VHH binders against Iron-regulated protein A (irpA). Designs and how they scored, part 3

Target 1, 312 residues: Iron-regulated protein A (irpA), of Synechococcus elongatus (p12608)
Amino acid sequence: LITNQTIQGFVDQVVVPSYVSVAAGATQLEQALQTYQQAPTAANLEAARQAWRVARDRWEQTECFAFGPADSEGFDGAMDTWPIDRQGLKTAAAQPVEQREDSRKGFHAIEELLFAATEPTLSDRQHLVILATDLTKQAQGLVTRWQQASDQPAYRSVLLSAGSTDSAYPTLNAAGTEIVQGLVDSLSEVASEKIGGPLETQEPDRFESFVSRNTLSDLRNNWTGAWNVYRGQRSDGVAAGSLQQRLQQQHPVIAQQLDQQFATARQALWAIPEPIETNLASPRGKVAVLTAQTAIAAVSDTLERQVLPLVQ

## First folded at step 14 (VHH)

Design v1 (from u2 with Y54S)
Fold by OpenDDE, fold request of step 15:
Structure v1 (fold): chain B 312 residues (1-312), chain A 124 residues (1-124)
Amino acid sequence: as target 1 above (312 residues)
Amino acid sequence: EVQLVESGGGLVQPGGSLRLSCAASGFTFSYYAMGWFRQAPGQEREFVALISRSGGSTDYSDSAKGRFTISRDNAKNTVYLQMNSLKPEDTGVYFCAAKRGYKYYPYPASYDYWGQGTQVTVSS
């Protein structure tokens, strides 16, 4: 099922470009926050908020491949730990960001300050710049780790060497397992935790991007990220050698099922009333959220039960 | 059969140290974030320390910060909790928990598997 072309497409058309996009978004956010710090106008605040949303959306497309450096070298934690330590964040302004715990920095720390009900103070604006600078550093570091060799080989090369002697992935299927497992786990987390937690507790503030009201965008971008991995590219269409294409060739029934399930999940996610944070308790919202949860879970289940065994 | 077996608990004086271990079996350990939770008498179970799949990220409760260290050895399917400078308020049953996926959460309900727990008693 998995070929070198599959892995290469995954890495070069999805993973690396996605992380590059995240780094670019982080950079733009940093710039916007610097501008806001220097000139705290309503327009600049809004610009910074939009920049955050853009960067966040891009990041949410990467959750399917949080393996490797993102996890092992702590980039994911530094960028996207949730929930944040709100109390600690307030007192951490004087602490160098590189020394802070993950719960006191990253996307959600920025979110807490940037989207507060009260406009950021001078101190907050300064803090935001510090946080954004670190976020950019982390994002760029992650890109570097994938693209460039240092004391360790570029992680791109690690995956692309699958099946070779001494590779961390001794077979193509080992790499395939990594890819499929990432899809399974990320979508499961979306269904069970990101949606499921708030839904079960009926606590909208359990949504990860509650403060920014960006949760629905997060979820949609989680879907988008998974869809990109599945079809082996970020642009429209199906990449040659992609998981989707290979399944279409070898297991057309499974491919058709997954295609339909992805579509169903998309439809469900985009049918949720905006914002999800304020509609969780409404009859319409509750049904829509449940529908989306079920649809996303179904995709994960199919991947786990029918696709994962094909690569193990 | 999935199993998480905690060990290393016991009675210790304030200021003392303990090292807890949790041996996992019956599932792919390296695919799971791990956590240590504790439950004091009459209290709800609360997270103490969390660690990502590869160990690259960790999180601690406020009470644990600076005193406790979570680590894992995926080759041994084991997660550890080094507890230093123990206090009486650290007394409770400590549980090892496993959650599949890349993210860890401080919520007990998020975890898939649990150990039976090991008693930690800090008393003079």
Scores: ipSAE 0.885, ipTM 0.937, lowest interface PAE 0.5, mean pLDDT 96
Fold by OpenDDE, fold request of step 15:
Structure v1 (fold): chain B 312 residues (1-312), chain A 124 residues (1-124)
Amino acid sequence: as target 1 above (312 residues)
Amino acid sequence: EVQLVESGGGLVQPGGSLRLSCAASGFTFSYYAMGWFRQAPGQEREFVALISRSGGSTDYSDSAKGRFTISRDNAKNTVYLQMNSLKPEDTGVYFCAAKRGYKYYPYPASYDYWGQGTQVTVSS
């Protein structure tokens, strides 16, 4: 099922471009926050908030491949730990960001200060720049680990060497397993935790992007990220050698099922009333959120039960 | 059969140290984020420390910060909690927990598997 072309498409058309996009978004956010620090106008505040949303949306498309450097080298924690330590964040403004715990930095730390009910103080504006600078550093570091060799090979080369002698992935299927498992786990996380937690407890503040009211965008971008991995590219269509194409060729019934399930999940996610944070308690909102949860879980389940065994 | 077995608990004086271990079996350990939780008498179970599946990321409760360190050895299917500068308020049953996926959360309901717990008592 998995070929060198599959792995190459995954890495070069999805993973690396996605992380590059995240780094670019982080850089733009940093610039916007610097501008806001220098000139704290309403327009500059809004511009910074929009920049955060853009960067956040791009990050949420990467959750399907949080394996490798993102996890092992702590980039994911440094960028996207949730929930944040709100009390610690306020008191840690003078602490070097590289020494801070993950709960006191990253996207959600910036979110807390940037989207506060009251306008950021001078101290907050300075803190935001520090946080954004670190976020950019982390994002760029992650890109570097995938693209460039250092004391260890670029992670791109690690995946592309699958099946080679002494490879961390002894077979093409081993790499395939990594890819499919990432899809399974990320979508399961969306269904059971990101949606499931707030839905079960009926606590909207348990949504990860509650402060910014960006949760629904996060979830939609989680779907988009998974869809990109499945299709083997970020643009419209199906990439040659992609998981989707290979399944269409070898297991058309499974492919058709997945395609329909992805579509159903998309429809459900985009049918949720905006914003999700304020609609969770409404009868319409509850039904819509549950529908989306079920649909996303179904995709994960099919991947786990029907696709994962094909690469193991 | 899935098993999480905690060890290393005991009685210690204030200011003392303990190192807890949790040995996992019956599931793919490296696919799971791990956590240490504790429950004091009459209190709810609360998270103490969390660690991602590869160990690259960690999180601590406010009370644990600066005193406790979570680590893991995936080759040994084991997660550890080094506890220094122990206080009487640290007394309770400590549980090891496992959650499938990349992320961890401070919520007990998020975790799939639990150990039986090990008693930690800090007293003069």
Scores: ipSAE 0.883, ipTM 0.937, lowest interface PAE 0.5, mean pLDDT 96

Design v5 (from u2 with S30D Y54R)
Fold by OpenDDE, fold request of step 15:
Structure v5 (fold): chain B 312 residues (1-312), chain A 124 residues (1-124)
Amino acid sequence: as target 1 above (312 residues)
Amino acid sequence: EVQLVESGGGLVQPGGSLRLSCAASGFTFDYYAMGWFRQAPGQEREFVALISRRGGSTDYSDSAKGRFTISRDNAKNTVYLQMNSLKPEDTGVYFCAAKRGYKYYPYPASYDYWGQGTQVTVSS
């Protein structure tokens, strides 16, 4: 099922470009926050908020491949730990960001300050720049680890060497397992935790992007990220050698099922009333959210039960 | 059969140290985020420390920060909790927990598997 072309497409058309886009978004956010710090106008605040949303959305497309450096080298934690330590964040402004716990930095730390009910103070604006600078550093670091060799090989090379002697992935299927497992776990987490937690507890503030009211966008971008991995590219269509194409060729029934399930999940996610944070308790919202949860879980389940065994 | 077996608990004086271990079996350990939780008498179970699949990310409760260190050895299917500068308020049953996925959460309900716990008592 998995070929070198599959892995290469995954890495070069999805993973690396996605992380590059995250780094670019982070950079733009940093710039916007610098501008806002220098000139705290309403327009600049809004621009910074939009920049955060863009960067956040791009990051959420990467969640299905959080393996490798993102995890092992702590980039994911530094960038996207949730929930944040709100109390600690307020008192940690003077602490070097490099020394901070992951719960006191990253996307959600920025979110907490940038989307506060009250306009950010001078101190907050300064803090935001510090946080954004670190976020950019982390994002760029992650890109570097994938693209460039240092004391260890670029992770791109690690995956592309699957099946070769001394490879961390001794077979193509080992790499395939990594890819499919990422899809399974990411989508399952979306269903059970990101949606499931708030839905079960009926606590909207359990949504990860509650403060910014960006949760629905996060979820939609989680879907998009998974869809990109499945298709082997970020643009429209199906990449040659992609998981989707290979399944279409070798297991068309499974492919058709997944295609339909992805579509169903998409439809459900985009049918949720906006914003999700204020509609969770409404009859319409509750049903819509549950529908989306079920649909996403179904995708994960099919991947786990029917696709994962094909690469193990 | 999934098993998480905690060890290393015991009685220690304030200011003392303990190192807890949790040996996992019956599931793919390196696909799971791991955590240590504790439950004091009459209190709810609360997270103490969390660690990602490959150990690159960790999180600690406010009480644990600066005193406790979570680590893992995936080759041994084991997660550890080094506890230094122990206080009487650290007394409780400590549980090892496993969560499938990339992210960890401080919520007990998020975790799939649990150990039976090991008693930690900090007392003069």
Scores: ipSAE 0.875, ipTM 0.932, lowest interface PAE 0.5, mean pLDDT 96
Fold by OpenDDE, look of step 18:
Formats: sequence, structure tokens, C-alpha cells
Structure v5 (fold): chain B 312 residues (1-312), chain A 124 residues (1-124)
Amino acid sequence: as target 1 above (312 residues)
Amino acid sequence: EVQLVESGGGLVQPGGSLRLSCAASGFTFDYYAMGWFRQAPGQEREFVALISRRGGSTDYSDSAKGRFTISRDNAKNTVYLQMNSLKPEDTGVYFCAAKRGYKYYPYPASYDYWGQGTQVTVSS
């Protein structure tokens, strides 16, 4: 099922471009926050908030392949730890960001200050720039780890060497397993935790991006990220040698099922009334959220039960 | 059969140290985030320390910060909790927990598997 072309497409058409996009988004956010810090106008505040949303959306498309340096080298923690330490964040302004706990920096720390009910103070604006600078550093670091060799080989090379002697991935299927497992786990997380937690407790503030009211966008971008991996590219269509194409060729019934389930999940996610944070308690909102949860879980289950065994 | 078996608990004086271990079996350990939770008598179970599946990220409760260190050895299917500068308020049953995926949460309900726990008593 998995070929060298599959792995190469995954890495070069999805993973690396996605992380590059994240780094670019972080850079733009940093610039916007610098502008806001220098000139704290309403327009500049809004521009910074929009920049955060763009950067966040791009990051959420990467969660299905956090198995590499993002996890092992702590980039994910530094960029996207949740929940944040709100009390600690307030007192951490004087602490070098590099020394901070993960719960006192990253996307959600910026979110807390940038989307506060009251306009950011001078101190907050300064703090925001510090946080954004670090976020850019982390994002760029992640790109570097995938693209460039240093003390360790570029992670791109690690995956592309699958099946070679002494490879971290001793077979092509081992690499395939990593890819499929990432899809399974990320979508399961969306269904059980990101949606499931708030739905079960009926606490809207359990949504990760509650402060910015960006949770629905996060979830939709989680779907988009998974869809991109499945198709082997970020643009429309199906990449040659992709997981989707290989399944269509070798296991058409499974491929058809997955295609339909992805479509159903998309439809459900985009049918949730905006914002999800304020609609969770409504009868219409509850049904829509549950429908989306069920649909996403179904994709994960099919991947786990029918696709994963094909690569193990 | 999934199993999490804690060890290393016991009686220690204030200021003392303990090292807890949790041996996992019956599931793919390196795909699970791991956590230590504790429960004092009459209190709810609370998180103490969390670690991602590859060990690159950790999180601690406020009471644990600076004193406790969570670590893992995926080759041994084991997660550890080094506890230093122990206090009487650290007394309780310590549980090992596992959650599938990249992310961890401080919520007990988020975890898939639990150990039976090991008693830690800090007393003069």
C-alpha cells in the first residue's frame, strides 16, 4: 500500500509546506503585534487579532503529523500547550520566555492577552511582542528540523529513508504506520477531547480557543489537515501515490467509505452555527456539534480498523 | 490485557524523596501520553505531572513545580515520577494514567487506562 512516492508526497507536499506556512503566519503575527505595540489603535489591534487567527488556522492543519520533532523536541508544547496557566502568565512578564513553562507561552498565551475583554495595557502589548517573537522562533525551528540536518538528520530524510538499513523506519510500512496512526490519533482527539470534553461538561470555556471564539475554525482546520494528509497534497485533487490513491487502486471499497466519511464530517463541521462557544447550549447547536463529533469519530475508526492493519 | 502497575511509594519524612515507577503492558506505550495523578483522602483526584508520548513536553501542577520531575523510558514501557522536597500535603495515593494521542490534559476523564495506585505518606 505505502510506496516511496507516498512518503515523499506526504513530506514534500503536505508536512514541510504546512510548517513553512505556520512559520510565515507566526512572522506576520509578530509584525502585527509589533505594529500594535508601537501604535495601539483599534485598527492595529484588529489587525493583530486577524493575524493570530490566520497563524492559528495554519497550525491546526498540522496536528495530524505532530509525531516528529513537534513532539519529540518539544515544539508542540512550546507553541500549543492548553490549558494555559493564567495566573502564572500574569506574573511571568519579567521571566525570559525561553525559561517559561509551556503553559505560559505560545498561541494560547497570546490569545489570553490579545483577546481579553479589556484593551491590552502597555505592559500587555510589550508582553505580546515577546510571546510572538518566541512563537516565530519555535515555528521556524520546527521547519528547520524537517528541512535541515544539524546534530541530527533532517526529519524529512528520516522518513524518506524508510526501508533502508538502520533507518528509524525499517520498512515502508513502518513509515505508513506512523502516518496513518497520526491521522487516527488526531481525529480521535478532535472527537473525544476538543469536541467531546466541552460537549460532555457543557462548559464552553473548555473549548481551546474560547477566548478568541476561534474554536470552530480550529476544528475545521483539523479536518483540513487530515484531508490534506489523506490526499497527499494541500491543493485540490489527489496526489499520485497518496494514501487515498493507493487505497482507490487496491482497496476501492475502503477508499469509497473514507471519502464519504470525510465528506460527511466536513458537512457536519461546517453546519455548526457560529460561534460554537455560544451555541453549545442551544438545542440546534448541541445536535450539530454531536453530529460533527460522530462523523469525525467515524473517520478515525475506519482508519484505525480498516486502514491501519494494511500498513502494519 | 492492559496493565499499569505503580511502585516506589512508601513512608517518608518531610523533605525526603521518592521515585515512583509505572510499568505499562498490553498497549503500544509510545503512542500514549502519560500522567501521574494523586488522590488524598476525601479529595478529588488531581493531576500532578503529564508527559507527551515522546517525552518532549511536560506539565506540572503548581504544587509539583520545582519539586517533581516526570520522565519516561519507552524502551522499558515505564513512566517515572521523581519527587523531591516532599511535604505532608503530598500524602495520598498516586496513580499512573495513559491517554492515546499527542496531547495530554489535566482532566482524569481524558485518560483511557489507570493503575491501581501506590500510597505515598509524608509524615514526621
Scores: ipSAE 0.822, ipTM 0.914, lowest interface PAE 0.6, mean pLDDT 96
Fold by OpenDDE, fold request of step 15:
Structure v5 (fold): chain B 312 residues (1-312), chain A 124 residues (1-124)
Amino acid sequence: as target 1 above (312 residues)
Amino acid sequence: EVQLVESGGGLVQPGGSLRLSCAASGFTFDYYAMGWFRQAPGQEREFVALISRRGGSTDYSDSAKGRFTISRDNAKNTVYLQMNSLKPEDTGVYFCAAKRGYKYYPYPASYDYWGQGTQVTVSS
């Protein structure tokens, strides 16, 4: 099922470009926050908020491949730990970001200050620049680990060497397992935790992007990220050698099922009333959120039960 | 069968140290974020420390920050909690927990597997 072309497409058409886009978004956010720090106008505040949303949306498309450096070298934690230590964040303004706990930095730390009910103070504006600078550093570091060799080989090379002697992935299927497992786990996380937690507790502030009211965008971008991996590219269509194409060729029934389930999940996610944070308690909102949860879980289950065994 | 077995608990004086261990079996350890939780008498179970699948990311409760360190050895299917500068308020049963996926959360309900716990008592 998995070929060198499959892995190549996954890495070069999805993973690396996605992380590059995150780094670019982080850089733009940093610039916007610097501008806001220098000139704290309403326009500059809004520009910074929009920059955060753009960078956040791009990051949420990477959740299905958080394996490798993102986890092992702490980039994911440094960039996207949730929930934030709100009290600690406020008292840690002068602490070097590199020494901070993950719950006192990253996307959600910036979110907490940038989208506060009251406008950021001078101190907050300075803190935001520090946080954004670190976020950019982390994002660029992650790109570097995938693209460039140092004391360790570029992680791109690690995956592309699958099946070679002494490879971390002794077979092509081993690499395939990594890819499929990432899809399974990320979609399960969306269904059970990102949606499931708030839905079960009926606490809107359990949504990860509650402060910015960007949660629904996060979830939709989680779907988009998974769909990109499945299709083997970020643009419309199906990439040659992709998981989707290979399944269409070898297991058309499974492919058809997954295609339909992805579509159902998309429809459900985009049917949720905006914003999700204020609609969770409404009868319409509750049903819509549950429908989306069920649909996303179904995709994960099919991948786990029917696709994962094909690569193990 | 899935098993999480905690060890290293005991009685210690204030200011003392303990190192807890949790040995995991019956599931793919490398796919799970791990955590230490504790439950004091009459209180709800609360998170103490969390660690990602590959150990690159960690999180601590406010009370644990600066005193406790979570780590893991995936080759040994074991997660550890080094506890320094212990206080009487740290007394309780400490539990090891496992959650499948890339993310960890401070919520007990998020975790799939639990150990039986080990008693930690800090007293003069």
Scores: ipSAE 0.855, ipTM 0.925, lowest interface PAE 0.6, mean pLDDT 96
Fold by ESMFold2, fold request of step 15:
Structure v5 (fold): chain B 312 residues (1-312), chain A 124 residues (1-124)
Amino acid sequence: as target 1 above (312 residues)
Amino acid sequence: EVQLVESGGGLVQPGGSLRLSCAASGFTFDYYAMGWFRQAPGQEREFVALISRRGGSTDYSDSAKGRFTISRDNAKNTVYLQMNSLKPEDTGVYFCAAKRGYKYYPYPASYDYWGQGTQVTVSS
């Protein structure tokens, strides 16, 4: 099922462009926070908040391929650790960011300082620039680790060597397993933790981006990232050699089911009223959230039970 | 069958050290984030340390920061907790836990598999 074209398309049409997009978003957030620090107007605050949402959207589309350097070299932890250490974050303003644990930096540290109060303080504005500079460094570092050889090979090269005798991926199916497992795990986590945790506890602050009210966008971007991996590209259509195209050719019943399940999950996610964090308070809101949870779980279940065996 | 087997607990004096181990089997270890949780008598289970599935990220409770180190060896399917500068407040049963996916959480309910626990007692 998995070919060289499948792997090359995944890396070159989805993964690398997605990480480049994240780095661009982080840079724009850093610039917006620098502007806000220099001129702390309401307009500049809203521009910084919007820049955070844009960078966050781009980042959340990368979750289903967080294997490799994102995990092993700590980029994901540095950028996306949650819950954060709220007590330590405020006292850490004088601490160099490279000496901080992950719970005092990254997207959610920035979120806390930028959104929790009506207006960040002068100290918060200075701290936000430090945090955003580090976020940009991490995002650019992740691009570098995928695209450029240095002490270690570019991770692009590691994946494209799949099937060679001395590869970290000794068969094409080993690379395929990692790709499909990433889809399974990302979507399963959306259903079980990102939606399931708040539903089970009935605590709105169990939604991951409660502070900014951005959780629904996070979930929609998780879906979009998984969809892009499945279809093999970030634009409309189905990429040649993609997992979707290969399944359509070799296992059309599974492909039809999975295509429909992705579409149903999208419809359910986009039907949830904004902000998702208030939907626990009403029966209609709970039904919308539960419907999305069930639909996303169905995608993950089909990927795990019917697609994963085809690449193992 | 999934199994998580903790070892390395015991009785130590305040200021002492212990190294806990958790051997995992029955699942693909590389796809699981791991955690150590503890339960003192009369209290709820609380997170101690968490580690991402490839080991690049860790998190610690306030009480563990600076004293405990979580690590993992994916070639041996084992996660460790090095505990230094132990205090009587660290006394409890320590549980190894596994969660599939890219994220870890400090909530016991998030974890799919649990060990039986190993007792750690810090007293004079």
Scores: ipSAE 0.728, ipTM 0.879, lowest interface PAE 1.5, mean pLDDT 93

